# Ledger of designs, part 28: VH-VL binders against o04291r164to392

Target 1, 229 residues: o04291r164to392
Amino acid sequence: DANNPAGLLSIAEEALAEFLSKATGTAVDWVQMIGMKPGPDSIGIVAISRNCSGIAARACGLVSLEPMKVAEILKDRPSWLRDCRSVDTLSVIPAGNGGTIELIYTQMYAPTTLAAARDFWTLRYSTCLEDGSYVVCERSLTSATGGPTGPPSSNFVRAEMKPSGFLIRPCDGGGSILHIVDHVDLDAWSVPEVMRPLYESSKILAQKMTVAALRHVRQIAQETSGEVQ
Below, E stands for the ipSAE of ESMFold2; O stands for the ipSAE of OpenDDE; V2 stands for 0.75 times the mean of E and O plus 0.25 times the DockQ between their complexes.

## First folded at step 9 (VH-VL; framework fv_regdanvimab)

Design F04 (at its last look DockQ between E and O 0.14; V2 from the best seeds 0.00; counts 0 for: pae O 5.7 > 2, placed apart)
Fold by ESMFold2, look of step 9:
Structure F04 (fold): chain C 229 residues (1-229), chain A 122 residues (1-122), chain B 110 residues (1-110)
Amino acid sequence: as target 1 above (229 residues)
Amino acid sequence: QITLKESGPTLVKPTQTLTLTCSFSGFSLSYPGVGVGWIRQPPGKALEWLALIDWDDDKYYSTSLKTRLTISKDTSKNQVVLTMTNMDPVDTATYYCARIYSDLYIGWFDPWGQGTTVTVSS
Amino acid sequence: ELVLTQPPSVSAAPGQKVTISCSGSSSNIGNNYVSWYQQLPGTAPKLLIYDNNKRPSGIPDRFSGSKSGTSATLGITGLQTGDEADYYCGTWDYSLSAVVFGGGTELTVL
């Protein structure tokens, strides 16, 4: 019953609830990053985790694009995530009411030759909320969560993505408010002690993943009109 | 393995323009996260920040000196250039360049160059 | 009228502890990370503390930093004659859109 659509939807809805509690609430003990660069067009507000399992970061910023366009851009991880080697969508399952469940295998480049590169096997759930917000959330599928078994990771260390994603709220007057949460466990204890900071730092996670996504969408918004066909 | 070195004239006449070059290795301004700043220190006095330029080509200047300063970079050559116009004997100082953390916030300087002493004749 | 205020000098005997204060405002220390620099006689400054309380590789743990409100403190324990130097705090000031340094503190080891 690992392939049961009702079981996958249950996993997806739990991931969505947990993601929203991180993005808009206090499910993670967030510490705001102070000293954000000043300017009339600052990128947004960034926070990092304290006292949680794994590492986490979140960001919130304004983007001059409609929610569906923002989601489309950010789903294409290789276009903005520098360390992303590949993203393979292995299954696409309708969830009803316009929602979609995707089963995704992601491979990452390693930041060092001293440790194996990480990969992820995840469920990604996209849906529209009643307030017009669009949400894309994602989490690892493991034996603990249920769901189908992913590809073998013989040349990789299987990392865990805890409920993560982006919440894209339409603004009055156009554009969107984008909330991003990344929450991962990169299995830092499989890495030599001298290299562990690369795998345990929420600040590095914010720089390389969370903020990179926000920068990318804002750059595309400047380069395009934001037209929706 | 990260090094910075200041170069330029060590003796300047009043009213001349000073041009200093910071040549660095072991890091690049082609990638996010850092910048290069200039700091001076008159003999026996405190450090005084002058300017910085980051990887994103954002430029910041000392409020009191901003009309006299221009900072630029040549990313392909790993160089940052500072010009300071209308030099005066009070500008006699050791001039340092240093790498600065400049990604999400403007942070700390590490490492520093050795400094170059510039004397403005009286 | 310095933006960041430090005592001009401090002194202590070898083996003792000293603290050096850095007083600012909400536009700088209150809302930004503080760094500390050591300048040995005749040398360039060297980063000693960053992000309020973190040590770069090679800085011994007898150097420490802390921040409370609009004030930061550098602590040095087990004072050695080689610690005789000038010490500067630094941070970003949002109201000036500038990096600001304290006036420096001359540490004398007696």
Scores: ipSAE 0.121, ipTM 0.648, lowest interface PAE 4.0, mean pLDDT 88
Fold by OpenDDE, look of step 9:
Structure F04 (fold): chain C 229 residues (1-229), chain A 122 residues (1-122), chain B 110 residues (1-110)
Amino acid sequence: as target 1 above (229 residues)
Amino acid sequence: QITLKESGPTLVKPTQTLTLTCSFSGFSLSYPGVGVGWIRQPPGKALEWLALIDWDDDKYYSTSLKTRLTISKDTSKNQVVLTMTNMDPVDTATYYCARIYSDLYIGWFDPWGQGTTVTVSS
Amino acid sequence: ELVLTQPPSVSAAPGQKVTISCSGSSSNIGNNYVSWYQQLPGTAPKLLIYDNNKRPSGIPDRFSGSKSGTSATLGITGLQTGDEADYYCGTWDYSLSAVVFGGGTELTVL
């Protein structure tokens, strides 16, 4: 059974471990970017890497929202990711440890008309850690990882999401410390050479996805705060 | 094939302004992550970075020479221009322009132009 | 004065291995990628290594790069007479917001 909970949990746990090593560790050779304003208060660190498979970006910042609320906001990709065309949750499986596994199909818009749009078939794992942090990590399911196969798509090029996601730690006094990691392989070699920079730039990834996420959640936080005042 | 070529005066008098043009082909400054930088090298000395401009029109200058340097691009002409004011004999050097992949605000310079030798003398 | 420090010269016989060090600080090598450039006599510099350890197309695998902490190292195995050149390391310094190069290393093949 492709939807064997035990098997999927194993994949999820591996994804979680790898994600955490990226979010707070040095599993990826992160280089800090200076000058990017992730949003209000400009409190945050943005880093990128070219010395990895695919492209990767990381951001860290404070958000004046509780972890679960942050997770809810960020899980809704179409609301803040401009290039996200659609997100379909095909399956929701309790992990048995309080976590949730979702099988997700994501369609993206193409950054250029000269290339096919990319789609993702991923496993998303949401769980609470012992320290009270909430984690949402996600990775592509491939033949190498095991798990169920995604829907076929003749109009899209299947991209790969490496372990990515959000680590949301509760902060003393309220709010959260948010760590975001985006790590994807968009198969840049399948596009014309002149367009490859659009697919192999970690900076672009940081701007369009990682920083966008942080900015969005901060905006929501600000709006929420304003409503209370 | 990517090529860059520096052009401008090879002789400048002290206090005058040097204007150098980098003409390139094989790439465009409209490409994300792409930029052009200027580096000079006095005779028998080390490389010294001067300035760079990227596809997003971000400009960076050497701190020590910032007040004397201006860099600009014309994407449609595939040209980058560097101006350096108040030239002095100490500014005598070979001046190179090079493509830079500035995905990290600094990447690597590749390829380089052949360089143009500028002598500052009265 | 120099932000990145290289040995002024290194030498070895043909066929041997040489290493060129590049020492910096946390504001440059510690937090950014290092590039290496080869400059043959009377020529423009040529990219040799980028992103610490990557070789551009056309660069033989005799050339290698590594980074650890605030230092980078260029390795050249199977030294050839044609490798006689000046070698420069370069990176971005976030404190200075500037590209910085090493002082260069003259490699002599004995």
Scores: ipSAE 0.019, ipTM 0.601, lowest interface PAE 5.7, mean pLDDT 90
ESMFold2 (binder alone), look of step 9: mean pLDDT 92; pTM 0.944

Design F05 (at its last look DockQ between E and O 0.28; V2 from the best seeds 0.00; counts 0 for: pae E 6.4 > 2)
Fold by OpenDDE, look of step 9:
Structure F05 (fold): chain C 229 residues (1-229), chain A 121 residues (1-121), chain B 110 residues (1-110)
Amino acid sequence: as target 1 above (229 residues)
Amino acid sequence: QITLKESGPTLVKPTQTLTLTCSFSGFSLSYPGVGVGWIRQPPGKALEWLALIDWDDDKYYSTSLKTRLTISKDTSKNQVVLTMTNMDPVDTATYYCARIYSDWIGYFDPWGQGTTVTVSS
Amino acid sequence: ELVLTQPPSVSAAPGQKVTISCSGSSSNIGNNYVSWYQQLPGTAPKLLIYDNNKRPSGIPDRFSGSKSGTSATLGITGLQTGDEADYYCGTWDYSLSAVVFGGGTELTVL
């Protein structure tokens, strides 16, 4: 009974709580990044952390799209995440509270040909909060967390996604405030030392994933509104 | 083993330009998250940060000395060069280069042994 | 002008514990990681503590670091004669867009 809705909901709720504590709180020791280049991401703040398991990045910015639209865009990782090879949704389970739980398998490209690519087996939880915010949070399912575990792949190294996701708050007058948290453990120790920086840099994570997401959503927003960057 | 070594003139006349080279081994400025910084220390005084350059060729300078400083890297040679114009006796100090890691917002490790530069007529 | 403030000197007998404070502001220590450096007489600085409380390889556990608010503290237990040195705290200041160091603390072992 690995797909027990009650059990999965419990995991989802824990993931949500932890994610929110990262997104708007100090559960992670965030350090603001400087020197962000001009562009769509120029408005907002980006932060990283080194005092956590793995690597973590956070971004916050305004987006001229409604929360649900933002969520739809960001859920499609292959469309904006360059290093995303594939995303497979294995199961979709109603949470019983209006939310949705998805079991997802993600394959990533390796940043180098000299190391095995990473994959993720995760639970993604989408729900609307009481304040009207929409949240999509995601975390790896492991023996420690409970729930169904994905089969190992000989071609990939299983990485761990800590509670991550995006919080989308509606703004008065239209648009949304978007909070993104990416927190992953890519198992840097499994690669040669010379290549570890590719796996243990929160800055790289911020640039390639967190900021990329924000930039992509903003781009879509601009295209939708007919505005030019 | 990671090593850095500073080289350049040890004596400079006032108003002249100081050019220092940091040669390093054991790491590369092509590695993400890696940078090299320059720090000086006048005799009996505290450490003073001058500049840093990272793998992405981002450059940062001390505000007070920005107009006098230029930092550059040659990744293929594992070298970082610092130039400081209009030298003055007050600029007499030991100049260190050091690796900065952890996305360059962290710490210097390791340090070179330093090179003493005296500015005198 | 120094952005981080350290006591100019501290002293203690061998075997005792000493603490060195580093006081900053929200633009530096408050929002970034603090590192500590040991400089023995006539030598280059050496990293002692990074990311507030982490020790590099080779640094004994009698050295510790902590951060609270806009201040950081270096702790040294079991003081040894060989610990006699200058100690500097350092971090990034976002308002200045600069690396900043403290004024240094001279530790004398009595």
Scores: ipSAE 0.161, ipTM 0.700, lowest interface PAE 3.5, mean pLDDT 91
Fold by ESMFold2, look of step 9:
Structure F05 (fold): chain C 229 residues (1-229), chain A 121 residues (1-121), chain B 110 residues (1-110)
Amino acid sequence: as target 1 above (229 residues)
Amino acid sequence: QITLKESGPTLVKPTQTLTLTCSFSGFSLSYPGVGVGWIRQPPGKALEWLALIDWDDDKYYSTSLKTRLTISKDTSKNQVVLTMTNMDPVDTATYYCARIYSDWIGYFDPWGQGTTVTVSS
Amino acid sequence: ELVLTQPPSVSAAPGQKVTISCSGSSSNIGNNYVSWYQQLPGTAPKLLIYDNNKRPSGIPDRFSGSKSGTSATLGITGLQTGDEADYYCGTWDYSLSAVVFGGGTELTVL
C-alpha cells in the first residue's frame, strides 16, 4: 500500500522474516519441553528456549479448522489468554496483498501483588503467504525499532515482545498445521528477587501462552464438530 | 559451591519401605528451571534413573518402578525425599541424588556421593 | 526407539583416539540434547559433556561430543591412563516421559 509509512511496512516485513526463522527454523536454540508426551492425546510438539535473549516457547500442532478461522480465533487474545486484561487497537493500516498492520496496546494482569503488571506496545502484521499459509506476527515498537511511540506506561512495566506469532498452513484433506512462537522479555530485573522465576521461565511462558493458545483453538475445533470433552 | 548428600538407612529388609533424603545447598527449588533426580546403580551394573521432581512440583518416575516410587520436596529445607515400597534384594544398589535443569532436556550436575542400600533378611 | 545403545567396551593405547557411540531414536536423541558422564572406579558419575557438545569448566578439550540424527558420539583424544572409566550417555525420552541412560561403555587404556 502506497499510503503505508515505509517504516512501518519495513518493521512488519522484518518481524515476519524473524518470526518464520523461529517458527520453522533454528534461529532459537529450541529444546523439547520436559514432560511432553507424544501420542493420540498429545496437544502437539512444544519446545522452549535455552540461552536466548528473553524467554521463548514454540508449539506445532494439528487443528481441524481452516487457516482463516484459526487466525480469527487467535487474534482475539482476551478470549484465550487468561492474564490478558485489555487489548486496544489504536491504528489499522492496510498493507499489500490484502495484509493488515495494526498498532496495539495490551495490558496484562500480574501473577503476584508484589510486582507491577506488564503492558505491551506492538505492531501486528497479518498476511497470506504465496503457499496459501496465513500468518499473524507481532513485535514491540521501541525507540530501537522506530515507529510511533505508544501510550504512557502508567502503573505498568513496559515489556518487550520480540517477533512472535502464528503460522497457519492448510492441510491436504482439510484442517491446518499451526505453528506458534512466543518470544518476550518481561523485565524480570524489575521484580523482587523472590518473584523473578515467574518472569524468567520459558516453561511458564509455554504453559500460560503458547500451549494455552493451541489448546484453545483445538477445543473450539472439537466443539464445532459436536465433539467436546 | 553446590552440594548434595543422600541419607537414610543402609540396610532394609525385604518388603519394607525405603525412605531416602537428599539434602542440598548452593541452589534452591524456589526458582524455575531446576529439579532433583534420583539414580541408582546396582553393584557392577549400569545407571538406572528412578525419579525426578522439579521446581513446580511436577514429578516423573521410571516406567518400570513407578508403582513403587514416591518423590516429594520440602523447598524451605532444601530437601527432596524418595520413598520406594516393597524392597527386594534386587534393589540393593548405590542411590544417588543429583541436580537437573528441568526446563530443558536436562543433565545431571552435580551428583551426590551416593548411599549404598543393602536389602537382605 | 526406547533404549540408548552403547558398545559395552572400547580400548586404545595411551596417546591414541577413541570414540564411544550412543544410538537412540527420534523420541530421545533425535530431538533432545545429549549429555555424557564419566564414572571413575569407586566414584560418583561426573558430567563430562552437556548440550551435545559443550564442556563444563575443568573438562579438557580432548573430550568432545557430537550428535547426528539419532546418534551421539563421545570422542577422547590424547588418551591417558586416568581416563579408564565407565562412560554413560543420557537424555530425555518424551515417549516415555523419562530420563534414559545408555548401558555404559568401559574404556580400557592398554
Scores: ipSAE 0.060, ipTM 0.633, lowest interface PAE 6.4, mean pLDDT 86
ESMFold2 (binder alone), look of step 9: mean pLDDT 92; pTM 0.949

Design F06 (at its last look DockQ between E and O 0.33; V2 from the best seeds 0.00; counts 0 for: pae E 8.5 > 2)
Fold by ESMFold2, look of step 9:
Structure F06 (fold): chain C 229 residues (1-229), chain A 121 residues (1-121), chain B 110 residues (1-110)
Amino acid sequence: as target 1 above (229 residues)
Amino acid sequence: QITLKESGPTLVKPTQTLTLTCSFSGFSLSWPGVGVGWIRQPPGKALEWLALIDWDDDKYYSTSLKTRLTISKDTSKNQVVLTMTNMDPVDTATYYCARIYSDYIGWFDPWGQGTTVTVSS
Amino acid sequence: ELVLTQPPSVSAAPGQKVTISCSGSSSNIGNNYVSWYQQLPGTAPKLLIYDNNKRPSGIPDRFSGSKSGTSATLGITGLQTGDEADYYCGTWDYSLDAVVFGGGTELTVL
């Protein structure tokens, strides 16, 4: 009963709750990243994980775009994530209140020829919260979570995305406050010791993924209006 | 389990260069997320941070002293070296090295015993 | 360049409670985690509180930490003579790209 829509919604709602506890709470042991300055010349506030399962990064910044536009941009992962090879949406399931559930297969380029590239099989849940915020959250579907089995991972190492995503809050007077959480387990122990830092550093995750997303949205906002909040 | 120990000269003349070595065990700077920092304390005065170096070789220095400081590491020997040029009597202090978690700067634990350096007037 | 302000001294009798303040700015305490260190006379500093309010193993629960806005506070209840020490707050300052410590507070148990 892995294709049961009620079961997928249950997974989605749990992922949403876990994501929100990371984005605005202390479910992950966050620490502000060295060298990242808040202010008009900075990208935003960036934090990285300590003492958690896998690796995680969080960012928060202002963008001068409406929440739905921000979500649209960030869902197009290949446009901002350099290491993203492909994103295939294999299924779309409507949820209540305008929300949607997507089943997604993502392939990544490897940072080195000495280790296999990673891929992901995930559920992505998009919905609007009562306060007008828009949320896009995502997590891997595994034997532990339930749900349908993804494509085979021949030539790839299946990585795990723990509840992650974007919380996009509207601002009075226009624009949005964007919260980003990336939380992954890249199976660092499957690579030679000399390369493990590339796969288990929250700092590298922040630089390559979390900061890249925030930078990309702020760049597009600047191109469409010339205003940066 | 984890230990750090400072070594180097205890007496230095004005204008000379001080070189201090931090030798540690129980962790490695090849491990992601760790680093080593240096802190000094003049007699009867407050702690003053000097420098730190992390596992991916990022280096940070005290703003007021950065033109006089150089920090480096030898991961294979479990050592971190601090060099401070143009010593002056006001630099008389106890110098400590301490482990940090380098993916962020939240705390120093543990600390070495410290080594007292006197700069003769 | 010291950017964190602590009272120079505090005192109280055994069994009493004290608090030690650490005042900073948005570039340090306001956006970064605060740690506290105890330095007994003639010894190296020892980590007492990390991540604003967490205790490493071996630190009794009568030591506590908190942060509000740009200020941090160390609380000590049930004072003992062995608590006589200097106490320092520390954090990162992102404008300076540097670790900053407070000036220290001398605790005297009367």
Scores: ipSAE 0.007, ipTM 0.514, lowest interface PAE 8.5, mean pLDDT 85
Fold by OpenDDE, look of step 9:
Structure F06 (fold): chain C 229 residues (1-229), chain A 121 residues (1-121), chain B 110 residues (1-110)
Amino acid sequence: as target 1 above (229 residues)
Amino acid sequence: QITLKESGPTLVKPTQTLTLTCSFSGFSLSWPGVGVGWIRQPPGKALEWLALIDWDDDKYYSTSLKTRLTISKDTSKNQVVLTMTNMDPVDTATYYCARIYSDYIGWFDPWGQGTTVTVSS
Amino acid sequence: ELVLTQPPSVSAAPGQKVTISCSGSSSNIGNNYVSWYQQLPGTAPKLLIYDNNKRPSGIPDRFSGSKSGTSATLGITGLQTGDEADYYCGTWDYSLDAVVFGGGTELTVL
């Protein structure tokens, strides 16, 4: 059974481990993105990847919301990710340890009309860590990873999501420290050479996805608190 | 083949403004991750970075020369222009433009041949 | 004062190995990739090494780069007379928000 809970949990745990190693470790060769000025209005620390498969970005910042609220906000990708066309949750499976596994199909808009849009078939794992942190990690399910593979779509090119997600750690004074990692392979080789830069830029990924997520959750936090930025 | 070429006056009087143009081919500043930088080198001295502009129109300047420098791009013409105000004899140098992968500010490659600018009365 | 420090000069005989050091800080070499440039007399600089240890096409493998901590090193084996040039290290400094170069090293082949 492709939906065997034990098998899916194994995949989820592996994804979690890899994600954490990226979020707070050096599993990816992170380089701080330039042009970000420190200050009260600073989005936080943003880094982009080098010498990894695909493109990757990570961000770290403070958010004046509780971890679960942050997770709820960020799980709703269409609300803050402009290029997200649709998100379908196909299955929800209890992990048996308090966590939740979701099988998700995501469609993205193409950055150009000259190339096919990308879609993702992923496993998303949500769980609380021993230290009170809440984690949502996600990765593509492929023949290599095991688990159920999604059907191909004639109108989309299947992209790969490497272990990605967000780590939300509660702060003593309230709010959360948020770590976001986006790591994707958009299969740049399938597009004409002149357009590959659109698919190979970690900066673009950082701007459109990683920073967008952080900005969105901060905006919601401000609206909730009634604070004016 | 990627090429860059610097053009502009080779002689400038003190207090005047220097305008240099970098014309390039083989790449486009519409490409994400691409940028063009200016570097100068006084005779017998080390390389000095001046400014950088990238595909996203982000601009970076040397801190010491920021008030004197302006960099701009014309993507349609494949040109980058650098202006430097209040020129002084100390600004006499060979000025280079070079392509850079701007997402990481990783490296300059390739370089133009450079243009020698002399500031003299 | 230069942000990156290089020895002013190095020399060796043909066939020998030379190393050129580039010393920086946590705000530059410590947190970013280092590039090396070769400048032959009367010519524009040429990229020699990027991303600490990668060679562009056309650069022979006798040129190598390494990075450790806040320092970088350029290695040249099998020294040739044609290697006589100035060598510059460069990187991005996050504190200055600027590209920074070393002072350059003059390599003389004896």
Scores: ipSAE 0.456, ipTM 0.787, lowest interface PAE 1.5, mean pLDDT 93
ESMFold2 (binder alone), look of step 9: mean pLDDT 92; pTM 0.945

